# VH-VL binders against Pleckstrin homology domain-containing family G member 5 (PLEKHG5), part 7

Target 1, 101 residues: Pleckstrin homology domain-containing family G member 5 (PLEKHG5), of Homo sapiens (Human) (o94827r584to684)
Amino acid sequence: QLLLEGSLRMKEGKDSKMDVYCFLFTDLLLVTKAVKKAERTRVIRPPLLVDKIVCRELRDPGSFLLIYLNEFHSAVGAYTFQASGQALCRGWVDTIYNAQN

## First folded at step 18 (VH-VL)

Design a5 (from y4 with light chain K99T)
Fold by ESMFold2, look of step 19:
Structure a5 (fold): chain C 101 residues (1-101), chain A 118 residues (1-118), chain B 113 residues (1-113)
Amino acid sequence: as target 1 above (101 residues)
Amino acid sequence: EVQLVQSGAEVKKPGESLKISCKGSGYSFTSYWIGWVRQMPGKGLEWMGIIYPDDSDTRYSPSFQGQVTISADKSISTAYLQWSSLKASDTAMYYCARFDYEWGFDYWGQGTLVTVSS
Amino acid sequence: DIVMTQSPDSLAVSLGERATINCKSSQSVLYSTNNENYLNWYQQKPGQPPKLLIYWASDLESGVPDRFSGSGSGTDFTLTISSLQAEDVAVYYCQQYHTHPLTFGQGTKVEIK
């Protein structure tokens, strides 16, 4: 079931920064981007299982950190997301937390 | 329709300053990077740098760091490339292009020819 | 820096025949997270700006004819034009956007033999 969707700015590593469109379902988070090839949206990262996400709000307004764990509890992905405002950011963090519980 | 429209050709003397522009339209200007690419006469493409207009985050090629300034004014959807003191070796075609970390340089401007001669 | 090396520098191909351009990167441009290669091919016709042909090593950009295809992974990539047309006379560039600084190959000029 779809819980939340919307635009976020995604940062990976030192350099990568881009606008993405995310879909949060009960069990997974999809990171997508628009493609003009006939597709409305394309998934650009493997689906992130909600129970493998560690998520927390950052000091920077509108930003949160998402750490993705493998089956061995090792971090295999690290993302910083920025919403257009602090309220939207808290909405994402809260909804992810609620999907985990 | 995504378009990048660059300012017109320039003829300058060594030591003069110059600021050329690249205006984006048909897309969310603040959602993408703008990059600058130099092509000297008869030569290949050289990446100069990219800027994210929303926050002015700017990344330069080591070959161009300190030699040019890349800037943007998001209120008018425009990016700029500027020199404080032109050299004859700056004679080239300069392209702007929209950049995204997933797709690369997907749309290009028409180019601005800069000629610097004594 | 990731050095992009194309071969050959210049290629003459008869009209209707296959053209093959190789590109090698000094380091892998494969992003293991999504298993995609962050490598593009651009076409630059005489007197025109570059035009994106292929992104992610093998995906055709909108409006690019089916005779163009890209293949390869990691460090070795190929652009193929299955049946060369007169309008395909151009310089072709590979370019990586996996690691800063962003780098282009030196270009391959394709001419009609």
Scores: ipSAE 0.721, ipTM 0.911, lowest interface PAE 1.1, mean pLDDT 93
Fold by OpenDDE, look of step 18:
Structure a5 (fold): chain C 101 residues (1-101), chain A 118 residues (1-118), chain B 113 residues (1-113)
Amino acid sequence: as target 1 above (101 residues)
Amino acid sequence: EVQLVQSGAEVKKPGESLKISCKGSGYSFTSYWIGWVRQMPGKGLEWMGIIYPDDSDTRYSPSFQGQVTISADKSISTAYLQWSSLKASDTAMYYCARFDYEWGFDYWGQGTLVTVSS
Amino acid sequence: DIVMTQSPDSLAVSLGERATINCKSSQSVLYSTNNENYLNWYQQKPGQPPKLLIYWASDLESGVPDRFSGSGSGTDFTLTISSLQAEDVAVYYCQQYHTHPLTFGQGTKVEIK
């Protein structure tokens, strides 16, 4: 079931910064990007299982941290997502949290 | 239609300052990086740096760090490359290009020829 | 820095024949997270700016003829023009954007034999 979708600015590490379109389902989060000169969307990162995500709002308003855990509960990925506003950011974090419970 | 239009050719003397421009259109200027690439006469392409216009986050190649300044004015969808003091060795074609961390340099300006001679 | 090395530096091929350009990176440009190679190929015709041909090592940019193809993974890559056309005369560059600083190959000049 699709719970939430929308545009976010994704940062990965020190360098990567780009706009993405995310789809949050009950069990997974998809990170997609519009394909140039094509009216289609491409998945650019592996699906993130909701039960392996740890999200925290950051001090920077409108941004949240997403940590991805492996089968051993070790962090194997980290993303920062920025929404257009604090309310929307909170919406993403709360929706993910609710999906985990 | 995505377009990058650069300022015209420049003829300068050593020691002079210079600022060239690159104006983007046909896309969200603040959603993509803008990069600068140098091509010396008869030589290959050299990455100089990139800037994210929305917040002016700028990354330089180590070879060009401190040698040039990259900036942007998102209100007019324009990126800039500037020198405080040109050298003869700065003679080259300079390209701006839209950069995406997934797709690379997908759209390029027409280039700005900079000639520095006494 | 990741050093990109192309071979050959220059290539002369008859019209309609296959042209092959190789590119080697000093380090892998394969991103383990999504298993994509952050390697592009560009075409630069005389007096023109570079043009993107291939991204992610093998994906054809929109509008590019399908006689162009990219292959390879990790550190070894190849650009192939299956049937060289007159308009394909240009210098071709590979480029990695896996790790900063972004780096280009030295270029391969393709001419008609």
Scores: ipSAE 0.857, ipTM 0.952, lowest interface PAE 0.6, mean pLDDT 96
Fold by OpenDDE, look of step 19:
Structure a5 (fold): chain C 101 residues (1-101), chain A 118 residues (1-118), chain B 113 residues (1-113)
Amino acid sequence: as target 1 above (101 residues)
Amino acid sequence: EVQLVQSGAEVKKPGESLKISCKGSGYSFTSYWIGWVRQMPGKGLEWMGIIYPDDSDTRYSPSFQGQVTISADKSISTAYLQWSSLKASDTAMYYCARFDYEWGFDYWGQGTLVTVSS
Amino acid sequence: DIVMTQSPDSLAVSLGERATINCKSSQSVLYSTNNENYLNWYQQKPGQPPKLLIYWASDLESGVPDRFSGSGSGTDFTLTISSLQAEDVAVYYCQQYHTHPLTFGQGTKVEIK
């Protein structure tokens, strides 16, 4: 079931910065990006299982940290997502949290 | 339609300053990086740097760090490349290009020829 | 820095014949997270700016003829023109954007034999 979708600015490490379109389902989060000249969207990262996501709002308003854990509960990925506003940011974080419970 | 339009050719003398421009249109200017690429006469492509217009986050190639300044004015969807003091060795074609960390340089300006000679 | 090395520097191929350009990176440009190679191929015709042909090593940019194809992974990549056309005369560049600084190959000039 689709819970939430929308545009986010994704940062991966210190270099990567780009706009993505995310789909949050009950069990997974998809990170997608529009393909140029094509009215299609491409998944650009492996699906992130909701149960393995640790999400926290950052001090920077409108931004949240997403840490992805492996089966051993070790962090294997870290993303910073920025929504257009604090309310939307909180919406993402809350929705992810609720999906985990 | 995505377009990058660069300023016209420049003929300068050593020691002069120069600022060339690249105007983007047909897309969200603040959602993509703008890069500058140098191509000396008869030579290959050299990445100079990129800038994220929304917050002016700028990354330089080590080879060009301190040699040029990359900036942007997002209010007019324009990126800039400037020199404080040109050298003859700066003679080259300079391209701006839209950069995406997933797709790379997908759209290019027409280039700005800069000629520096005494 | 990741050094990109193309081979050959120049290539003359008869019309309708296959053209093959190789690109080697000094370090892997494979991103382990999504298993994609952050390697592009560009075409630059005389007097024109470069044009993106291939991204992620093997994905064809929109509008690019399917006679162009990219292959390879890690550190070794290949651009293939299955049947060279007259309009394919150009210099071709590989470029990695896996790690800063972004780096280009030195280019391969493709001409008609």
Scores: ipSAE 0.851, ipTM 0.952, lowest interface PAE 0.6, mean pLDDT 96
Fold by ESMFold2, fold request of step 21:
Structure a5 (fold): chain C 101 residues (1-101), chain A 118 residues (1-118), chain B 113 residues (1-113)
Amino acid sequence: as target 1 above (101 residues)
Amino acid sequence: EVQLVQSGAEVKKPGESLKISCKGSGYSFTSYWIGWVRQMPGKGLEWMGIIYPDDSDTRYSPSFQGQVTISADKSISTAYLQWSSLKASDTAMYYCARFDYEWGFDYWGQGTLVTVSS
Amino acid sequence: DIVMTQSPDSLAVSLGERATINCKSSQSVLYSTNNENYLNWYQQKPGQPPKLLIYWASDLESGVPDRFSGSGSGTDFTLTISSLQAEDVAVYYCQQYHTHPLTFGQGTKVEIK
């Protein structure tokens, strides 16, 4: 079941910053990008299982942190996402939390 | 259609300033980086730096840090490369290109030839 | 810095024959999170700007002919032109965008024998 979708700005590591389009389903989160002028979309990261996400709103307005744990409960991904506003950011964080419960 | 259109060729003397431009169209200008690449006569490609026009976040190659200024004006979808004091060794073709961390440099401008001679 | 080294520096190939260009990086350009190599190939024909041919080491850019292919992983990469055509006379560059600073190979000039 699709719970939420939309554009986010994703940061990884020290340098990477880009616009992505995310789909949040009951059980997983997909991070996608459009592929060139062919108007195809591509999943650019492995699907993130909702029950392995640790998610927290940051002090910066409109930003949240997502830490991803693997099947061995080790952190294998860290992402900062920026929504277009604080209300949308809170919506993402709350929807992920609700999907986990 | 994604297009990057650069300003015209320049003939300059050492010590003069110069600002060349790169105008993007056919895509969301604020969703991508713009990079600048130098090609000296008969030589290969050298990355100079990239800028994210939405917030002017700028990353320079160590070889060009302090040598040029990269800037952007998102209101007119334009990026700039600027020298405060040109040297003869700045004679080269300068390309702008759209950059994304997933795709790399996917669309290129036509180039701006800069000739600096004394 | 990740140094990108191409071989050969120049290559002469008969029309219709296979051309092979190698690119080696001084460090891995594989992003283990998604198992993609952040390495591109560009073509620069005489008097023209560079053109993206291949991204993620092996994925063809839209509109690029099927005779072009990319392979390799980690530190060793290959661009192959299966049947060289006259319009393929160009300089070819590999480029990594895994780690700053972004770096290009020195280029490989392909000519018809």
Scores: ipSAE 0.713, ipTM 0.913, lowest interface PAE 1.3, mean pLDDT 93

## First folded at step 19 (VH-VL; from a5 with light chain Y97H)

Design j1
Fold by ESMFold2, last read:
Structure j1 (fold): chain C 101 residues (1-101), chain A 118 residues (1-118), chain B 113 residues (1-113)
Amino acid sequence: as target 1 above (101 residues)
Amino acid sequence: EVQLVQSGAEVKKPGESLKISCKGSGYSFTSYWIGWVRQMPGKGLEWMGIIYPDDSDTRYSPSFQGQVTISADKSISTAYLQWSSLKASDTAMYYCARFDYEWGFDYWGQGTLVTVSS
Amino acid sequence: DIVMTQSPDSLAVSLGERATINCKSSQSVLYSTNNENYLNWYQQKPGQPPKLLIYWASDLESGVPDRFSGSGSGTDFTLTISSLQAEDVAVYYCQQHHTHPLTFGQGTKVEIK
């Protein structure tokens, strides 16, 4: 079941920054990006299982941190997402939390 | 369609300043980086730097840090490359290109030829 | 810095024959998170700006003829033109954007024999 979708700005590592379009389902989060001339959408990261996400709102308004864990509870991915505003950011964080129960 | 249109060719003297431009259209200008690439006569491509126009986050090649200034004015969808004091060794073709960390340099401007001669 | 080394520097190929260009990076350009190689190929015809041909090592950019293909992973990459046409006379560059600074290979000039 699709719970939330929308544009976010994704930062990864020290250099990468880009606009992405995310789909949050009951069980997974997809990070997608438009393919340029083709105007198609592509999943650019492996699907993130919702129960392996640790998500925290950051001091910077409109931003949240997403840490992805492996089966050993070790971080194997780290992303900073920026929503267009503080309310949308809290919406993402709350919806992810609620999907985890 | 995505287009990058650069300012016209320049003929300058050593010591003069110069600012060349790159205007983007047909896409969300603030959602992508703009990069600058130098090609000296008869030589290959050299990355100079990139800028994210939305917040002016700017990254330089170590070879060009302190030698040029990259800037942008997002209100007119334009990026700039500028020199405070040109040298004869700055004679080259300069390209701007749209950059994305997933796709690389996917659209290129037509180039601006800069000739610096005493 | 990741050094991109192309071979050969220059290549002469008869019309309709296969052209093969190699690119070697000094460090891996494979991003393990999504298992994609952040390596591109560009074509620069005489008097023209560069044009993107291939991204992610093997994915053709829109409008690029299917005689172009890319292969390889990690540090070793190949651009192949399966049947060289007259309009393919150009300099070809590999480029990585896995790690800053962004770097290009030195270029390979392809011409008709």
Scores: ipSAE 0.712, ipTM 0.911, lowest interface PAE 1.2, mean pLDDT 93
Fold by OpenDDE, fold request of step 21:
Structure j1 (fold): chain C 101 residues (1-101), chain A 118 residues (1-118), chain B 113 residues (1-113)
Amino acid sequence: as target 1 above (101 residues)
Amino acid sequence: EVQLVQSGAEVKKPGESLKISCKGSGYSFTSYWIGWVRQMPGKGLEWMGIIYPDDSDTRYSPSFQGQVTISADKSISTAYLQWSSLKASDTAMYYCARFDYEWGFDYWGQGTLVTVSS
Amino acid sequence: DIVMTQSPDSLAVSLGERATINCKSSQSVLYSTNNENYLNWYQQKPGQPPKLLIYWASDLESGVPDRFSGSGSGTDFTLTISSLQAEDVAVYYCQQHHTHPLTFGQGTKVEIK
């Protein structure tokens, strides 16, 4: 089931910065991006399984950190997502947390 | 329609300062990077740097770090490339282009020819 | 820095014939996370700015004729024009945006034989 969707600004490492559109389902998070001329949305990262996600709100308002764990509970990915506001940011973090429990 | 329109050709002398512009339209200017690419006469393309207009986050090529300044004014959807003191070797065509870390440089300006001679 | 090397530097092909341009990167431009190659191809006609043809090594940009195709992975890539047309006379560049600094190949000039 789809729990939440919306635009976020994604940072991966220290280099990349881009706007994405995310879909949060009960069991996975999809990161998609609009293909400009084709007017279509493309999945640009592998699905992130909800039970392997650790989220933390950052001191920077409207931003949260997403850490992705492997089967050994080691961090294998880290993303920073920025929402348009603090309320939406909290909404994303809370929804992910609730989906995990 | 996405468009990048650059300022006109420049003829300058060594030692003079210069600031050229690139105005974006037809898309959300603050959602994409703007890059600058140099092309010397009869030569290939050289990446100079990119800027994210929303927060002015700027990344330079090591070859151009400290040689030029890239800036942006998001209120008028415009990016800039400037020199404090031009050299004859700065003679080249300069392109601005919209950049995305997934898709690369997908839209380009028409270019600004800069000629520096005594 | 990732060095991009194209071959050949220039290519003359008869109308309607296949044109093949190779591009090699000094390091892999394959991103392990999504298994995509951050390698683009651009076309620059005389007196014009570059134009994006291919992204992610093999995906055709919207509006680009399907006679253009990209292939390869890791460090070896190829741009193919299946049937060269007169309007395809241009300089072609490969470019990586996997790692800073972003780098271009030296370009390949394609002409009609």
Scores: ipSAE 0.876, ipTM 0.959, lowest interface PAE 0.6, mean pLDDT 96
Fold by ESMFold2, look of step 19:
Structure j1 (fold): chain C 101 residues (1-101), chain A 118 residues (1-118), chain B 113 residues (1-113)
Amino acid sequence: as target 1 above (101 residues)
Amino acid sequence: EVQLVQSGAEVKKPGESLKISCKGSGYSFTSYWIGWVRQMPGKGLEWMGIIYPDDSDTRYSPSFQGQVTISADKSISTAYLQWSSLKASDTAMYYCARFDYEWGFDYWGQGTLVTVSS
Amino acid sequence: DIVMTQSPDSLAVSLGERATINCKSSQSVLYSTNNENYLNWYQQKPGQPPKLLIYWASDLESGVPDRFSGSGSGTDFTLTISSLQAEDVAVYYCQQHHTHPLTFGQGTKVEIK
């Protein structure tokens, strides 16, 4: 079931920065981008299983860190997301936390 | 439609300064990078650097670090490339292009020919 | 720096015949997170700016004819024009944006034989 969706700014590694559109379902998080002239969205990262996510709100306004773990509990992905405001950011972090129940 | 429109051709002498422009339209200017690419006469493409106009985050090619300044004014959807002191070896075509880390350089300006001679 | 090397530097192909351009990177441009290759192909016709043809090594940009295709993974890539048309006379560049600095190949000039 879809729990939350919206625009975020995603940073990966030291260089990558882009605007994405995320869909949070009960069991997974999808990171998508609009295809240029098409009226479609495209999943640009493998689906992130919600139970493998470690998520922390950051000091920077509207930002949170998302660490993705593999089956061996090792970090295999790290993302910084920025929402348009602090309230939206907290909404993402809380919704992910609640989905992990 | 996405467009990038560059300032007109320039004829300069060595030692002079220059600032050329690239105006973006038809898209959210602050959601994409703008890059600059040099093409010397009869030669290939060389990446110079990119800027994210929303926060002015700027990344230079090591070959151009300290040689040029890339800047942007997001209030008028414009990016700039500038030299404080031109050399004859700066004679080239300069392109601006929109950059995204997933799609690369997807839209290009028409180019600005810069000629430096004495 | 990832060095992009194209071959050949120039080729002449009869109208309607296949043109094949190779691009090799000095390091892998495969992003392990999503298994996509961050390798693009650009076309530059005489007197014009470059134009994006292919992104992610094999995905055609909007409006690009189906006679263009890209293939390869990791360090070895190919651009194919299945049936050369007169308007395909251009210089073709590969480019990677997997790792900074962003780098282009030296270009391959395609001409009609």
Scores: ipSAE 0.719, ipTM 0.912, lowest interface PAE 1.1, mean pLDDT 93
Fold by ESMFold2, fold request of step 21:
Structure j1 (fold): chain C 101 residues (1-101), chain A 118 residues (1-118), chain B 113 residues (1-113)
Amino acid sequence: as target 1 above (101 residues)
Amino acid sequence: EVQLVQSGAEVKKPGESLKISCKGSGYSFTSYWIGWVRQMPGKGLEWMGIIYPDDSDTRYSPSFQGQVTISADKSISTAYLQWSSLKASDTAMYYCARFDYEWGFDYWGQGTLVTVSS
Amino acid sequence: DIVMTQSPDSLAVSLGERATINCKSSQSVLYSTNNENYLNWYQQKPGQPPKLLIYWASDLESGVPDRFSGSGSGTDFTLTISSLQAEDVAVYYCQQHHTHPLTFGQGTKVEIK
């Protein structure tokens, strides 16, 4: 079931910054981008299992951190997402939390 | 439908200032970087820098840091490349291009020829 | 800094024959998170701006004929034109955006023999 979708700015590592379109389902979070070929979205990162996400709102305006854990509870990915404002950011954080519980 | 339209060719003298432009249309201008690439006559492509127009985050090639200024005005979907004092060695074709960290430079402007001679 | 080195600098190929261009990076451009190589190929025809042909080392950009293909991983990459056509006369550039600064290869000029 689709719970939330929308544009976010994703930061990875030291340099990468780009706008992505995320789909949050009850069990998965997909990070996508539009692809010129076929005029459809493409999943650009491995699908993230909702129950393996650790999510925390950051002090920076409208930003949250997403840490992805493997099945052994070790961190294997880290993403910073930025929404257009604090309310939207909190909406993402809360929706992810609610999907986990 | 994505288009990058650059300002016209320039003929300048050493020591003059110059600001050339790149106007984007047909896409969400604030969702992508704009990069500048120099091509000297008969030579290859050289990355000069990129800017993210939404927040003006600007990254320069070490070769061009302090030599040019890259800026943007997102309200009119336009990026700029600027020299405060041109040199004859600045004679080149200058391209703007849309940049994304996944796809690279996927759309290019037509180029702006800058000729600096006395 | 990742140096991109192409070979050959120039090549002449008969119409309908295969053209092969190599690109070597001084460091790996493979991003382990998604297992994609952040290596592109561009085509620049005389008097024209560059045009994206291939991204992620092997994925064809929209509108690019299927006679173009890209292969390789890590540090060694190849652009292949399976059957050269007259319109393919151009300079071809590889480029990486895995690591700053972004860098292009020096270019390979393809001509008809």
Scores: ipSAE 0.652, ipTM 0.897, lowest interface PAE 1.3, mean pLDDT 93
Fold by OpenDDE, look of step 19:
Structure j1 (fold): chain C 101 residues (1-101), chain A 118 residues (1-118), chain B 113 residues (1-113)
Amino acid sequence: as target 1 above (101 residues)
Amino acid sequence: EVQLVQSGAEVKKPGESLKISCKGSGYSFTSYWIGWVRQMPGKGLEWMGIIYPDDSDTRYSPSFQGQVTISADKSISTAYLQWSSLKASDTAMYYCARFDYEWGFDYWGQGTLVTVSS
Amino acid sequence: DIVMTQSPDSLAVSLGERATINCKSSQSVLYSTNNENYLNWYQQKPGQPPKLLIYWASDLESGVPDRFSGSGSGTDFTLTISSLQAEDVAVYYCQQHHTHPLTFGQGTKVEIK
């Protein structure tokens, strides 16, 4: 079931910064990106299982941290997502949290 | 249609300052990086740096760090490349290009030829 | 820095024949997270700016003829033109955007034999 979708600015590591379109389902989060001249969207990161996500709102308004854990509960990925506003940011974090429970 | 339009050719003398421009259109200017690439006469492509217009986050190639300044004015969808003091060795074609960390440089300006000679 | 090295520097191929350009990176440009190679190929015709041909090592940019193809992974990559056409005369560059600084190969000039 699709819970939430929308545009986010994704920051991964020190260098990468780009706009993505995310789809949050009950069990996974997809990070996609529009393919240039086409209406098609491409998944650019492996699906993130919801139960392995740790999300926290950041001090920077409208931004939240997403940590992805492996089977051993070790962090294997870290993303910073920025929504267009604090309310939307909180919506993402809350929706993810609710999907985990 | 995505387009990057660069300012016209420049003929300068050593020691002069210069600022060339690259105007983007047909897309969200603040959603993509703009890069500058140098191509000396008869030579290959050299990455100079990139800037994220929304917050002016700028990354330079070590080879060009401190040699040029990259800036942007997102209100007019324009990126800039400037020199405080040109050298003859700065003679080259300079391209701006839209940069995406996933797709790379997918759209290019037409180039700005800069000629520096005494 | 990741050094990109192309081979050959120049290539003369008869019309309709296969052209093969190799690109080697001094370090892997494979991103372990998504298992994609952040390696692009660009075409630059005389008097024109570069044009993106291939991204992620093997994905064809929109509008690019399918006679162009990219292959390889990690540190070794290949651009292939299955049947060289007259309009393919150009300098081709590989480029990595896996790690800063972004770096280009030195270019390979493709000409008609």
Scores: ipSAE 0.833, ipTM 0.950, lowest interface PAE 0.6, mean pLDDT 96

